# Ledger of designs, part 8: VH-VL binders against f1miw6

Target 1, 251 residues: f1miw6
Amino acid sequence: MPHFAKPLLRNIITRNLFNSIKKKQCLQYLQTLRTLQYDGFTTVYFGETDIPESLVTGEDFSDGYYMPTPTWCVVHAGGSQGWVPWKYRMFLRDELCIKQEDNLFFEFCDVVKKAYGKCAIVVKERRRQDATRPKEGKETEAQAHVPSVVNLTSVTCCPEVAKSYGHKLLTLPSPYNYLNPLDSAWSSLKWFIINNRKEFCLQSVDGVYSYQYILFSDLISKGIERINLSKWRTITTKVRRWENYYLGKLS

## First folded at step 19 (VH-VL)

Design d5
Fold by OpenDDE, fold request of step 22:
Structure d5 (fold): chain C 251 residues (1-251), chain A 122 residues (1-122), chain B 107 residues (1-107)
Amino acid sequence: as target 1 above (251 residues)
Amino acid sequence: QVQLVESGGTLVQPGGSLRLSCAASGFTFSYYWMTWVRQAPGKGLEWVANIKQDGSETYYVDSVRGRFTISRDNAKNSLFLQMNSLRPEDTAVYFCARVFSDYGYQSAFDIWGQGTLVTVSS
Amino acid sequence: QSVLTQPPSVSVAPGKTARITCGGDNIGDKYVHWYQQKPGQAPILVVYYDSDRPSGIPERFSGSNSGNTATLTISRVEAGDEADYYCQVWDYSSHYVFGGGTKVTVL
């Protein structure tokens, strides 16, 4: 199974590296990040990952019936210090459209302030699917992109909210998502789920019916807990190497 | 049962050296930050030092910096405090404690040993 | 270094509510932890992250933290609650800081 992840990442990285605009955005991101780090901001990566039920149940839907399996969205944050002392949240994707917990980002900002002080909160740029072709119009001067409100699926990350707590919100350009250590953490979580889901299954027999229950919360909790500080250090060190590489290459 | 047991506390002369030990049991020692806290007779609690799970990071109160060294042996489930250049002001009960970790973040001290008395006197 | 200020003593009648304060500059921007220590014993964590309770700690123990003051509240005080109580913070200078402690006496 390890063979399939390599080619997809290579292809995505190679195609997007040719966009001069994206390179500039990456450089600006990295420079800003470094500046904030020097200014005493703690870097925290805030994000979400989707966990389809099929990943948890192990049901192979390869037989073409796209039954929309419920998808859980896990929201959490981490960095060089490990997971943020903020309880991760889980949402059903189908419910995410309805119940954006408007206060979740406030809570998060408060927690990281208490834990780390001023933070550089890094979020992934949402792929605007519908970015219609920028009309060829005027070279508007690269105004310092005031970090636009980054809407996560489950949480609205507002720069003004972050600022009110003394934080800075940064957006990681989409072609460089691999510079987010949280992605590696999510991959680790998913790997854990796949390999350990059986241990979190309970069987119950009621008459002629046998039921299998998955302790989903426990599975996720243990998966998150397994990504200890040592693992985070490894991941963040790797990311830092890439950051340094790009800073050197793009400067 | 989760337990911490300190040892090594004794009477020492000013300028002397002492090594304290703390034996951990009942939990995965290598998963936790560990700490030393001291309490002088009839006084309050004073944090002394912290050490990260892998020993890569250590923190000290200023009054002991350069004199004390916190270390750990995860294979032996043991925490140590090497104390050099001891002063009368270092006289205290020294507690070993586990740093509570929630979601990988260190927080409060949730498990404590009973402490070991260090007396620095001429 | 952050200085945490506690009253040296608090007296409370049985069944009443004790409030122990921990003062510090912008302490509300930090997580406060509370410890109970009885004479000759090791400290016990009673409240962490301002208001969370460890398992086994009675609901009578609660914490709050706002502005420049954190407060440990012990409702329906019992004789067994007589102890020294210490607040603690992790400061941004990478130090744990304890308050001076408060002796709670049950009258």
Scores: ipSAE 0.032, ipTM 0.554, lowest interface PAE 5.1, mean pLDDT 85
Fold by OpenDDE, fold request of step 22:
Structure d5 (fold): chain C 251 residues (1-251), chain A 122 residues (1-122), chain B 107 residues (1-107)
Amino acid sequence: as target 1 above (251 residues)
Amino acid sequence: QVQLVESGGTLVQPGGSLRLSCAASGFTFSYYWMTWVRQAPGKGLEWVANIKQDGSETYYVDSVRGRFTISRDNAKNSLFLQMNSLRPEDTAVYFCARVFSDYGYQSAFDIWGQGTLVTVSS
Amino acid sequence: QSVLTQPPSVSVAPGKTARITCGGDNIGDKYVHWYQQKPGQAPILVVYYDSDRPSGIPERFSGSNSGNTATLTISRVEAGDEADYYCQVWDYSSHYVFGGGTKVTVL
């Protein structure tokens, strides 16, 4: 009987420890972010969202055939100043390894430097899928995690690149992704797509066949444009409220 | 019409197991966080568990942790709650609900089922 | 775990204003949601994000949240507003927490 309690307790302890570590990481993130803001850094959230074709077409593959529909990845950035004056990028996620455009982050850093000066660039922490095996090993001291290279699906965000432009790269801990206002922007975009996709649909009839074409680029562009500065301010204000809450509770 | 329909609630003995189901219709099920909430007879609402759209994240109230498992089948527009090691204090109407995420975050529960009664009694 | 405190009951005359409070430590820093539940029915969301209203909820329902108290206000109370009302928050520990509920009686 006593042997079965050990794995459950270990899991609880591990989860509690994990939660404690993540809480500390959140506090550190928030403190760093505030410090940078006081130091005159403009906060910019850089990220990507996936837009499956089914979202655009409205085809509900509910009939059990999860046909992997093509998925588009949209990369952009924004903050309290609205969308950055950098052209968003769109990539098709094909089974073929999306060639990471190595230069895209350089271009982004240059543009935001010109627009805002020094920036605190916030990116989401990638869940390392592979860290399933807790190697039992060494209490590696909480070395100030120099923000590891955050690989977006299509873009590599390098702290050294950011630094070379006078920016700071910050990683938002994964349990606190709701502190990223860009997620709200992406949600708004997706809702726009769902509700307006019919307006961007062209029909062509060729004999007995009817074809429907979606102006996908226009749909995305219009969806992004609709997220104006006022909306960004609302979203960022809500995030700030949560940030303040955590700063007060985790201190 | 947007609807959630719970099923599977029955009488079960202490220590027993039960699986609840919730069938969703009228909305794109895979776009939403889903949740279970329970209400003991004559008592208030208690949150039980949440599950992310893709099932990659789950959250539980402490009282059910290790005993209950929330899962979903997006292809079948179905939410599940596997309940093991049931206790008399688990006796309640169990509601499935949709989590509203206006800003991409877990927010309020905007759509509710009518609930299914689970009774745990010797 | 955050504890949300509600009065057990509120009585209000028809056409008057009912105020239901939800107390919690620094609840003003959290988003509060409110639900209406009538006997034998499922809960209905009436206010979310402190003050936002779902589609179909009358303007008579309003919410506020500051300091240690969130308030649901029901103006021009009708007989149909008699119900249990619950406040809810997402707390720091990644849990949803409900208040104990308030029974509103229309006199």
Scores: ipSAE 0.017, ipTM 0.549, lowest interface PAE 8.1, mean pLDDT 85
Fold by ESMFold2, look of step 19:
Structure d5 (fold): chain C 251 residues (1-251), chain A 122 residues (1-122), chain B 107 residues (1-107)
Amino acid sequence: as target 1 above (251 residues)
Amino acid sequence: QVQLVESGGTLVQPGGSLRLSCAASGFTFSYYWMTWVRQAPGKGLEWVANIKQDGSETYYVDSVRGRFTISRDNAKNSLFLQMNSLRPEDTAVYFCARVFSDYGYQSAFDIWGQGTLVTVSS
Amino acid sequence: QSVLTQPPSVSVAPGKTARITCGGDNIGDKYVHWYQQKPGQAPILVVYYDSDRPSGIPERFSGSNSGNTATLTISRVEAGDEADYYCQVWDYSSHYVFGGGTKVTVL
């Protein structure tokens, strides 16, 4: 009954090819990262997290919500040396501005250059809509490929901006997001928020975002301080061991 | 006031199907990954499945892959587990739980429901 | 897939210290979470990220994780601590895994 078996075999072969491609992407990423580290680049992980207002207030306002609740976006960076000595940024999700995002990455590259010298800046891979249709090209006039821009929701990370400061921008492949120590730091921050929000007793007040910003900023600032250098070293040590596991397994 | 309430557990015959539901209240359901964990009578906990905030990613323990489907309806603050081709080994209390992480990995389950009993026997 | 090994039971006198181990290959590379479950009840989280406590968990609950062993330590054990305790990780195969559980009996 070879007819019955052909669709299943095609699906298995297609899935195995996809897995093989993603494993090779991970191996290439790790080998590139290790080479940059050997060459004296300081590794910094740059990223963002969302903090919904409900995480801070602890209230479900209703079963149905007559108006959307705000979500805050926090942008920061860190690594084995702790948080980058750069003031994190906090935005309401609906207030994001692309021009601020461009200037923000430029500012970040300048700060880490002054603090650490040349850096390997790692950001998570994020599939954007135009990345989901790469087969349709406009390469008739010139058969050249434009360098890929990495977009966080709040920030545009341009490889050429990083390169102009002597940095290298690396993209962490999305199936391996658990190799990003910043994710563990974000989770620890959110644990701090839910464990300490009772002292914060905040209700959403429409049109008074300055007051909300100050209250959220105090809680966020304290949460970031709790993720000290010792905790960053624990996080990055665990990630390095996971990286070594995959380097050994995939090599 | 945070609460998860499971329902739908009952006696079913081997080979049958059953849908479990989990109603969430007291928190913003759509911001969390959600999970199902089961416990056979007199036995330990076993993770079954989890689902991303927007429903776009699902993961299953090997023993249920292809038979169980986790899903969610964020408008109704509800999590579901469709269980097909049920076996006696699927007999357990099924707990709904909240995954406390943005990313659905390396995480703890911080809020649990009371569980609903599924019995598979003839 | 990972296998997490816990002793089936631990007995401890009131006021003494209970130590519950969770063994696994390279478990120190993973974050370990611990749950308490009393009969007929849902589990509750008592330790997360190896050593941190959720709000409302007494500081006499503590955790550590290194090498091949994670440990939940309950100091000054009370009768109310009698329960089953489970460790849990996310493993290299991207699955959540629970230990087999340890019944703590307070003599």
Scores: ipSAE 0.719, ipTM 0.870, lowest interface PAE 1.5, mean pLDDT 82

Design d5
Fold by OpenDDE, fold request of step 22:
Structure d5 (fold): chain C 251 residues (1-251), chain A 122 residues (1-122), chain B 107 residues (1-107)
Amino acid sequence: as target 1 above (251 residues)
Amino acid sequence: QVQLVESGGTLVQPGGSLRLSCAASGFTFSYYWMTWVRQAPGKGLEWVANIKQDGSETYYVDSVRGRFTISRDNAKNSLFLQMNSLRPEDTAVYFCARVFSDYGYQSAFDIWGQGTLVTVSS
Amino acid sequence: QSVLTQPPSVSVAPGKTARITCGGDNIGDKYVHWYQQKPGQAPILVVYYDSDRPSGIPERFSGSNSGNTATLTISRVEAGDEADYYCQVWDYSSHYVFGGGTKVTVL
């Protein structure tokens, strides 16, 4: 009987330790963010969202033939100031090659510098899928290794690049993704797509064939534009309330 | 056609008050920040004030702060500048302009009216 | 408040290139916009975001911004380019600032 309890306890301890570490990371993130804000840094959230083609077409692939539909990745940034005056990017995620644009983060950093001055650029922590095997290595004191580089699907966010423009790159811990107002913005965008995609459909008749086209770029553009500054302020205010809540609970 | 038309510029005595109006047409007025810019005779351009789309935010140059009030009526496609405690140095052609917005950020002034002359003299 | 410095005048021969400078502390860290104003007329935006051009503005108009100097370049200058030119920035103190203006004379 005693042998079965060991793995369960180890899993519970590991989960609790993981939770404790993540809580500490959250607190550190929040403290750093507040410090930067007090120091006059403008908070900008930089991130991406996936838009499956099925979301745009409305095709319900419920009937079991999982044809992998192309997925579009939209990259943009926003905050209490609204959308950053930087042109959002769209990338097609194909199984083969996500072309990383090496200069995109430089361009972004330059734009936000010109727009806002020094910025706290917040990015989500990429869930390393492979970190499931806890290497039994030594309890090296969890120095909050702010990962020096955050790789988005299409963009590499480098702290040194950010620094060279006078910015600070911050990583939002993965369990606290709801503290990223971009998630709300992306949800709003997806909602817009679902509800308005028909308005962006064109029908063309070529002889005996009828074609339906979706103006995808226009749909995305309009969806992004719909999230105005007022909406951003509402979203960021909500996030700020949560931040304050956690600062109070975790302190 | 996109157009801005200013009105209300007149001669006024020092200490007096004046309200300028700007009528917008040819674009969705409520989508844009609006601005007033003035130009004294033979002088350069001076920014005066900005107002947000919904009127919830306003910005002023320091020299007019507390004396001038920018406002708008989106239903009437109209921009206003209430000028109080006018001074001789406020003598200028006042231009109404549309603020170009890219991705929600305030940028340059892409559409201008022809201006209205305000003269403050004893 | 940011101060933008422009030369009071620039003279250029027809067909040549005019360069109008706008100086400011760390102006390269800000977006610069440029306006053309002819006598008795309203200003016209000719360059925005340092180097972007509005529709209808000729390709002869270009902008650059680096360090402490922004530059409006007018290539193949025409008689119709004679005007006052103003640079502008939005500063982080929530103010628009114009330069003093440059009179371009086509000789």
Scores: ipSAE 0.012, ipTM 0.541, lowest interface PAE 8.5, mean pLDDT 85
Fold by ESMFold2, fold request of step 22:
Structure d5 (fold): chain C 251 residues (1-251), chain A 122 residues (1-122), chain B 107 residues (1-107)
Amino acid sequence: as target 1 above (251 residues)
Amino acid sequence: QVQLVESGGTLVQPGGSLRLSCAASGFTFSYYWMTWVRQAPGKGLEWVANIKQDGSETYYVDSVRGRFTISRDNAKNSLFLQMNSLRPEDTAVYFCARVFSDYGYQSAFDIWGQGTLVTVSS
Amino acid sequence: QSVLTQPPSVSVAPGKTARITCGGDNIGDKYVHWYQQKPGQAPILVVYYDSDRPSGIPERFSGSNSGNTATLTISRVEAGDEADYYCQVWDYSSHYVFGGGTKVTVL
């Protein structure tokens, strides 16, 4: 018969095909990255992380509610040279505030060109944007040829912009996100936040109320500073060893 | 203020079923991956299962795959472990724990409940 | 799963230094986390990411990780440090793994 009778068997076959495709994509990613590194491209990881307000304040007013908790998005980049010498960005992200910074990627490409020369700029694959999206009756670009665009939720990363600065934009396949050293850097920032937020809290007592004032920008700035060059080298060395493991396994 | 409280541990016969619950409070439950870790009497810690923030990804140690199901209800700030086809070697204290990182890998478990005892015996 | 090997026990005099090892193939490629557990209690995270401490953990707890060995070091050991200690990683097979545990006895 041309169709399986059980949906479970069909789901298992589909899952195995998806894993095979992603394995091939990971191998292609790693081979391309190694070629670019051999050709003198500096590897730079560009990305974002979400910081819920409750992580910063230590208070949770929204648990058990359907109302979204306010979330901050931090955009930065780094690699074996440390954080890029670029002013990171913070955006307040709520359910209705979906903003793309049009000029941010241009500025970033210029900064890393000046700092490092030609770069291999690595971004994570956005699962929703790289998977078949629901049809809404329109396309990203209305013309005869639609170029590929790699988007963070907050930033548009155009391959042609990267190319115009002599860079190469490269996407990390989503099942292999642990090969992105930014995730370890982001986790270290979040550890710093939860460990130190009390020390960045000023409070006043006015006889009836007490309130808390968080030096949020100072907290984030100090957290990023603590992920220094030595920490970045440790993180990227571990990632490189994992990459070597998967190059052997996937080949 | 951050707290995890497990419940549902009891005596059950081999081949039986049991559902454990974990109530979370004092943090944004839906931001974190959650995990179950067990400890047999007089033995060490063993990771049992992980679940993603939205419940869309679950992972299990090999010895429980197909018998245990981890789930969560973010509206109730609750984590669950459905245990079927229980065996004497499943006898343990079961802890629920928070995975510190929204990525679910390479992470430590920073907040633990006090555990609930499951005994599988005739 | 990866196998994490810990000595079953370590004895140390008060005021001295305890070193608890966690052996594993290429463990230096992984992030090692350490937990303290006293009888009848839940584990407490004492070291994360090889060498960092959560807030509230004294500086006398420290960690290192390189090659095939991670080490938890407890300087100026106190009676209250008597506990079981577990190392933990996330391995190449995407599973969380604990070591077998080390009982630290303060003489």
Scores: ipSAE 0.751, ipTM 0.885, lowest interface PAE 1.3, mean pLDDT 83
Fold by ESMFold2, fold request of step 22:
Structure d5 (fold): chain C 251 residues (1-251), chain A 122 residues (1-122), chain B 107 residues (1-107)
Amino acid sequence: as target 1 above (251 residues)
Amino acid sequence: QVQLVESGGTLVQPGGSLRLSCAASGFTFSYYWMTWVRQAPGKGLEWVANIKQDGSETYYVDSVRGRFTISRDNAKNSLFLQMNSLRPEDTAVYFCARVFSDYGYQSAFDIWGQGTLVTVSS
Amino acid sequence: QSVLTQPPSVSVAPGKTARITCGGDNIGDKYVHWYQQKPGQAPILVVYYDSDRPSGIPERFSGSNSGNTATLTISRVEAGDEADYYCQVWDYSSHYVFGGGTKVTVL
């Protein structure tokens, strides 16, 4: 056998085992979700998205000779009921404190309990490359000690916190992230930003010079408002039809 | 100005190899999934491959799987397509395009290059 | 993999309305995006997420998607709208799929 063919075959076998595990995890996720829905749990998708300042300003700040480009994190949740009636969070990633994020999830669980009762809280699995794919990363522990901007979840979602409010915390397997309607909502928000950022610019003139700045928080708030209940129901209806397809295919 | 510029298209014999490049400018390249789309002469558009922001996930149309490799170098704002075992049916204009979302699914391609012609013929 | 069916051509008089269809099984479950391509040029996105427009695309371009048919509608057609138009989805097999294209001729 050629030497090249032997390494290729090992890679194919490893990939097939990984995909089989992920298919089983997806089927388990869907079956658990449907059981919770039948048991009266309201489904709520909780997550975050990163908004680079360049998306808002239109300026490219990526340069190896400058400090890292600031990235804003938006944390929110929604479902077939629309956005959770909760003040979404927006913060700069380098201001992240893991203990503050624990308070955030605790407060979120309280709000959704009051709004909807018991919830199935869905968060997506963060896919992370490492030297050996099946191994678990040390992401949570490492990020709690490192003051760096990261593109990972800014909130620690503890299953026991959810359970203490009568909720269930579910993780959506990463190869099937298209079953997360919050991703479509995030994409719609980013489309709103790129299409409307000029409308949220102010220009100020002092005695000699002029300058311009963007009402960033108003832009984000309006973008979230544009994703109304009708839009959420369209998104979640499409996701449910995709879920039905995969339940038939994977079961 | 947001721009994508492809290069590397040329005449190649069947069974040969070719590497296409796409240079991005005017936007933060590392925030977007990127894709290759091809168009055979006189034919419609066909999606070829896409790649995640950090390069950790790649997806291919079945007709090129195992022969083509999509890759990126975020430090150089560059996207690549390594094409091996080329066939006459791979003859096309190859476009580089930006996927407008954080995600590699259900998305539109909002920025396109002008394309580079690959001809696979004896 | 899904197949998206478009009529090969549509003729429309200036000032009238062109309707370009994209047929597919349960296409209403998918997000449909539409591209305009003029000869020798790259495609440009004219409609995304079934019915939304990028900034800079005239309101004359609109889209709808339900059941087995998505439709791109161009009202008050101008000579500059003469182009090929493609629909695109991401299907259940995790592939991006384009329709075969529709040539719009303004006569």
Scores: ipSAE 0.735, ipTM 0.880, lowest interface PAE 1.3, mean pLDDT 82

